VH-VL binders against f9vpa4r286to426. Designs and how they scored, part 1

Scores and structures below are computed, not measured.

Target 1, 141 residues: f9vpa4r286to426
Amino acid sequence: VIEEIKNAERVIVIGAGTSYHAGLYFSIELNRLGINSLPVIASEYYNVRSKKGDLVFAISQSGETIDVLQGIRMMRNSGAKIISLTNVIESAIARESDYKIYMRAGPEIGVAATKTFTTQLASILFILSVLKKENLKKMEK
Unless a header shows other numbers, all headers, positions and changes below count from the first letter of the chain; Kabat numbers aren't used for antibody chains.
F, E and O are the ipSAE of ESMFold2-Fast, ESMFold2 and OpenDDE, as the mean of both directions, binder to target and target to binder. V2 is 0.75 times the mean of E and O plus 0.25 times the DockQ between their complexes.
[cut] stands for letters that were removed.

## First folded at step 1 (VH-VL)

Design fa11 (framework fv_faricimab_arm2)
Fold by ESMFold2-Fast, scan of step 1:
Structure fa11 (fold): chain C 141 residues (1-141), chain A 125 residues (1-125), chain B 108 residues (1-108)
Amino acid sequence: as target 1 above (141 residues)
Amino acid sequence: QVQLVQSGAEVKKPGASVKVSCKASGYTFTGYYMHWVRQAPGQGLEWMGWINPNSGGTNYAQKFQGRVTMTRDTSISTAYMELSRLRSDDTAVYYCARDQYSSGWYLPGDAFDIWGQGTMVTVSS
Amino acid sequence: SYVLTQPPSVSVAPGQTARITCGGNNIGSYSVHWYQQKPGQAPVLVVYDDSDRPSGIPERFSGSNSGNTATLTISRVEAGDEADYYCQVWDSSSDHVVFGGGTKLTVL
């Protein structure tokens, strides 16, 4: 997964609501690492032109968000590879992704939206930390 | 301490099936992918597939598709690999091995940090 | 499918440096892992993620990976290093783990 992100021509980060905000942060940080990234709000997926060389990073806590699912189907049909970040194992979005990352979140109790954002952000921060380490390691080769 | 303990040696006739077990201890069994690797006498390592002990999801090498089944029992932290329609060229030591990074954060296929001791399966008439 | 090529054997004198190569198309973009296997034993991870060492593995073991070749380097070789060595990658395009054919290291 890390190598897919590093070697992508462009990383399209798609999500809805709270997931979009986590994705926006991820996209900004990817650009700071020299990785071309475009954040996309899921309801506007149809405005995005994707192609071979693109990598889609789809964020959906339930793995069932219809606009995210339709977005990844459209972009995959255009030749993009799909990575999903979800909380539900073998959900629709996860099943239709080339690569899957699962958030380490327990069952939601109480403030679901806040918990979802926090776990998505934690996952993103971890991915970013590995990307930074991989970049440093490549410089040493 | 982290360890994987496999079932004992088996002798089978061609056409039979064999089921090898791999019992994990010392870590959260459902948190790491488990791989199966075999090695025929005097030959190299050959990857057979992986199982996600949390979901039960599997991915098999194409060579074994249709003959291999990987399962697990989370109540006893044990993974299983069953190979059917055995041939003499299935004679090998079969290993289970743990993917070193958590399945909650990483895809399978990283380094295998813990290996079982191996189970010798002999297929002969 | 992706293929890793290793020399079948490498011979080295005690105290010298052994270099075992693992060839693969654009292997520098993969993470390469190395295993040591002694007769009758399970493989032991000696180098992971190209150049990192597991706890308990001597500093004499090191790795590198760039372009089309990854290398396991064993400095100040000891008789106890005599073993088969295997390289391994995960090929994302096929979702398959790929092992090299193995290299027998002989310490003469």
Scores: ipSAE 0.000, ipTM 0.528, lowest interface PAE 14.5, mean pLDDT 83

Design fa4 (framework fv_faricimab_arm2)
Fold by ESMFold2-Fast, scan of step 1:
Structure fa4 (fold): chain C 141 residues (1-141), chain A 123 residues (1-123), chain B 108 residues (1-108)
Amino acid sequence: as target 1 above (141 residues)
Amino acid sequence: QVQLVQSGAEVKKPGASVKVSCKASGYTFTSYYMHWVRQAPGQGLEWMGWINPNSGDTNYAQKFQGRVTMTRDTSISTAYMELSRLRSDDTAVYYCARELYSGSYFLDAFDIWGQGTMVTVSS
Amino acid sequence: SYVLTQPPSVSVAPGQTARITCGGNNIGSKSVHWYQQKPGQAPVLVVYYDSDRPSGIPERFSGSNSGNTATLTISRVEAGDEADYYCQVWDYSSDHYVFGGGTKLTVL
């Protein structure tokens, strides 16, 4: 998965509601690491021109968000590869993705905060930490 | 002085369970992931899993899933690894090890190791 | 599952340079860590993140990593460097920590 993100021509990050906001943060950080990234609100997926070489990173806690599912179908038909970040094993979005990441929810994560956003942000921060390690390694040589 | 001190050697019969302890000192126990790694006599190192001492969250290697349980007691800064349904090929030195932290992220390396606990499984 | 390959043994004379290799598919895209283990003792981290050294490890220990091979280099080898050396990586896709088979360094 990390190799797919590093080697993508462009990473399209798609989500709805709080998932979109987690994805927006991810997209901004990817661009800071030199990875071309575009955040997309799921309901606006039809405005996106995707192509071969694009990687779609789809965020949906339930794995059943209809606009996300429709978006990944359209972009896959245009030649993009799909990675999903979901909480539900073998959900519709997970089943239609080339790569699947299942969220690691922990009860210690603050109960006062929205569970969806904090869980997704934790997963994204983990992915970013790996990419940052690889980027630092590359810069040292 | 950062150190991990493990419980003493154990001899068990096949089918029994063993529980190894690892007491941490010299650092904030809940701020670092704790890993368990074993080494059979004359063989290499084999990763078993990790525990987050703050949350109690765990992740086990597939080979040990269903037989291993990792827990901790934050009041005494101690981590535990219990392996059940022991077989003779579980004979090994079991190590606890702390994951290296850069101040920003964990580096997937093990900077501090316990002295090891020899577990012998024989009839 | 991801596999790391090390030579079983390497021999060097005191004062010379020892090179221990760690082979893995596209290992240059991963961060490699190296451990020293003396008989009856726990492993000691000697190089992490391909080329960084923990506090207290001599500058004689260095590392590199590119393509399909990572290398631990020990310059001006001393008798006290005799040990087994293990390389290690984290495989993100499986969230598994993979060790090489180990290399016995003999100083003659």
Scores: ipSAE 0.000, ipTM 0.524, lowest interface PAE 16.2, mean pLDDT 83

Design fa7 (framework fv_faricimab_arm2)
Fold by ESMFold2-Fast, scan of step 1:
Structure fa7 (fold): chain C 141 residues (1-141), chain A 125 residues (1-125), chain B 108 residues (1-108)
Amino acid sequence: as target 1 above (141 residues)
Amino acid sequence: QVQLVQSGAEVKKPGASVKVSCKASGYTFTGYYMHWVRQAPGQGLEWMGWINPNSGGTNYAQKFQGRVTMTRDTSISTAYMELSRLRSDDTAVYYCARGYGSEDEYLRPTYFDYWGQGTMVTVSS
Amino acid sequence: SYVLTQPPSVSVAPGQTARITCGGNNIGSKSVHWYQQKPGQAPVLVVYDDSDRPSGIPERFSGSNSGNTATLTISRVEAGDEADYYCQVWDSSSDHYVFGGGTKLTVL
């Protein structure tokens, strides 16, 4: 999943509600790492032109958010690869994704989070931490 | 106050088309999906499809593919459902219903929180 | 296509607890919503997302969902609860909204 993110021509991060806000943060951080990224509010998926070489990072706790599902279907039909970040195994969004990441409370034990945003943010921060370490290793060579 | 007000009852002959309207008020029309659900006399509820009023995008139940068309007019906050090539088994009450929109922190699959009063469509000769 | 199964009828006396079931394969992994429909009226949402209630719906309406069965529970039943009740899910595999066949609640 990390290699797919690093090698994408563009990472489109799509979500609705609090998932969009988590995705917006992720997209901003990806751009800071030199990875071309576009945040998309799910209800506006129809405004996005996608193509082969694009990677879609879809965030949905239920894995069944209708605008996210319609967005990934449209973008997949245009040749994009799909990564999902969901909480529900075998949900529609997860099943229709090329790569699947299931939400975690974060790598630190002892913090209970019931809110969707906190769990999504923890997962995103973990992904970013791996990307940042990979970036550092490249610079040292 | 959220309200969905539908057009009045229709009587049609087999082979005709019917177009039912649903006027929304009391909320941001483009923020919520509009669904159409029908109910034949003495029968249960049957989902027909949805329209995203923001994009104009639609998704129809396979049973109605090729016969149903859902549209909207954002300037008057009105959704439309047109059913063509009517048959006697299309006799039903047709409802519009509001689904969940974006911008909620507890994002879930949509439910129908408000319903129109229903439009009786009778198909007979 | 996904199918939801409800008993056609349930009878309870006033003040008793009514339980209306909604059966579906692995329905516990889906979000279940419940609607009340009185004769000649449009359906009214009474429970959404398995167990949440819209504002204005009495606390005696509750829901649960696990495994292959979701349940709408109406405690301290009143004559005014007499209606048809429908369960509903979104079937992700077909991108369709599925309703149960409905249960007629009779308050005797």
Scores: ipSAE 0.006, ipTM 0.552, lowest interface PAE 9.8, mean pLDDT 83

Design ma4 (framework fv_maftivimab)
Fold by ESMFold2-Fast, scan of step 1:
Structure ma4 (fold): chain C 141 residues (1-141), chain A 123 residues (1-123), chain B 106 residues (1-106)
Amino acid sequence: as target 1 above (141 residues)
Amino acid sequence: EVQLVESGGGLVQPGGSLRLSCAASGFTFSSYWMNWVRQAPGKGLEWVSTISYSGGSTYYADSVKGRFTISRDNSKNTLYLQMNSLRAEDTAVYYCAKEGYSYGLFLDAFDIWGQGTMVTVSS
Amino acid sequence: DIQMTQSPSSLSASVGDRVTITCRASQSISSYLNWYQQKPGKAPKLLIYAASSLQSGVPSRFSGSGSGTDFTLTISSLQPEDFATYYCQQSYDTLTFGQGTRLEIK
């Protein structure tokens, strides 16, 4: 999943509500690493033009968020690859993704007003830590 | 037990130099980014410098850039701060701080700190 | 550089009180915000990372919230050991600490 993110021409990060905010964090950090990224609020998916070379990173704790599901279907039909971050194995979003990341049963990270955001942020921080270490290795070799 | 111990502080005249050391134990030092943070008497915290796990990347606060050099020796589990052209405003307690780690994640936060070493710049 | 402003600069409270400290960034830092506690003569201690994640070993009465430019640290029921100075820190672009908030016994 790391290779897909590193090799994408553009990473479209789509989510709704608190998932969008986790995605916004991810997108901003990807741009800091030199990876072109566009955060998309799921309800506005129809305003996004995707193409081959794009990678969609879809965030939905339930895996059933209708706007996220519609967004990934539209973007995949335009040639994009789909990665999902969900908590539910074989949810609709996970089933329709090329790559799947599950945050089903992990240790408690912390108590936040929204556990959804905290759990998704932990997953995103892990992905970012791997990407940062990979970038650092490239720069120092 | 994860521990950081600073040393090398003391009294020095303006324009002088000091080298601070931070001895690390209880974790794999070579896997973590390391930091120096200072605090002037009665004042708040000020970030000074950061070094990557390999030592290949270094970052400095504008106030110390060109005068201070951060370095590390992974074989000795030791972090260093070479301070040159010291000024009265560099008077502070200098803390060594480790990049955070929680639940398999490297954090952009400092989870372990040393107790600090006092640097006084005066005539 | 990114400026971090805390409010209030100091506050007085009693054991059992709910205390809220705020931190404002001069530009959006997403969720790259950490909170630290420092007692007199001691090194700082990490409380919260990534705006809302509680550090292991930190009491659950501490919580963080916010994103973008506005962040809060809340202590739901103040204990005697919580009287200290609290600092926010952004890690979005280099590192910048807020000026600190002194929490004093009333």
Scores: ipSAE 0.000, ipTM 0.508, lowest interface PAE 16.0, mean pLDDT 82

Design ma8 (framework fv_maftivimab)
Fold by ESMFold2-Fast, scan of step 1:
Structure ma8 (fold): chain C 141 residues (1-141), chain A 121 residues (1-121), chain B 106 residues (1-106)
Amino acid sequence: as target 1 above (141 residues)
Amino acid sequence: EVQLVESGGGLVQPGGSLRLSCAASGFTFSSYAMNWVRQAPGKGLEWVSTISGYGGSTYYADSVKGRFTISRDNSKNTLYLQMNSLRAEDTAVYYCAKDSLYWGEGYFDYWGQGTMVTVSS
Amino acid sequence: DIQMTQSPSSLSASVGDRVTITCRASQSISSYLNWYQQKPGKAPKLLIYYASSLQSGVPSRFSGSGSGTDFTLTISSLQPEDFATYYCQQSFYTPTFGQGTRLEIK
């Protein structure tokens, strides 16, 4: 997963509601690490042109968010690789992804809760931590 | 286990109004989008409207935009369709259908029995 | 809107026959195609979702295949209760249905 993020020409982070805000934070931090990243509100997926070399990072607690699912399908069909961050094993979004990351949380009913946002943020912080450590190793050598 | 029961259909004059209801049971109502799908006598299925799980997003077929309003009351497990400015071409059996997804645009895994709306003079 | 076209509009078959119904989308919908069965005077019932996944409780004689723009519903050995109208529906964008295929007794 980390190698896919580091080697992407562009990381498109797509989500809806509170998942979009977690993704926006992730995208901002990726850019600060020198990784080209574009945050996308899921409902506006049709405005994004994806291509080979792009990596899509899709965030959806249920793994069933329709606009996220439609977005990743369109982008995958255009040559992008898909990573999903979801709470539900083998949900539709997870099944449609090249790489899967599961949050440490039980299934949530309805719209994202505060607990779901916190779990997504924790997962993002761990990914960022690994990327930052890789950057430090590069500077040491 | 999952049941959807439509009501409120009937005969109405062109230009009139009618409100349909769909009573849902057997699943967590607020976790899924709900749909209205209609079928004119002897014709095929036509999607009419979708409402997201908590009602924050609504979608309509071009043929009904501005005339129909979809709504839901999650405390009563009930879906509604307010139909205004009715036309003869709105004559159809109206089905309530459960979406497989929270926001809509999934497959329709359960359907009600339908309620007949006839728009005629 | 994505247009869905079914072929044939109607067909006649005998019990035990292998029946094939096709559905074509006006643009690529990946694998987001669902099949429904409707008997006269009844509501539609889901048979197959996402092109090839069999809905729980649906007999194994029903199967779906295809991706992109071309999709097929197959009934391997037709039974008396299978005479009905079949509809395809795309869930890639705003829902649209095919016009239906009416399966009649020969």
Scores: ipSAE 0.000, ipTM 0.525, lowest interface PAE 15.7, mean pLDDT 83

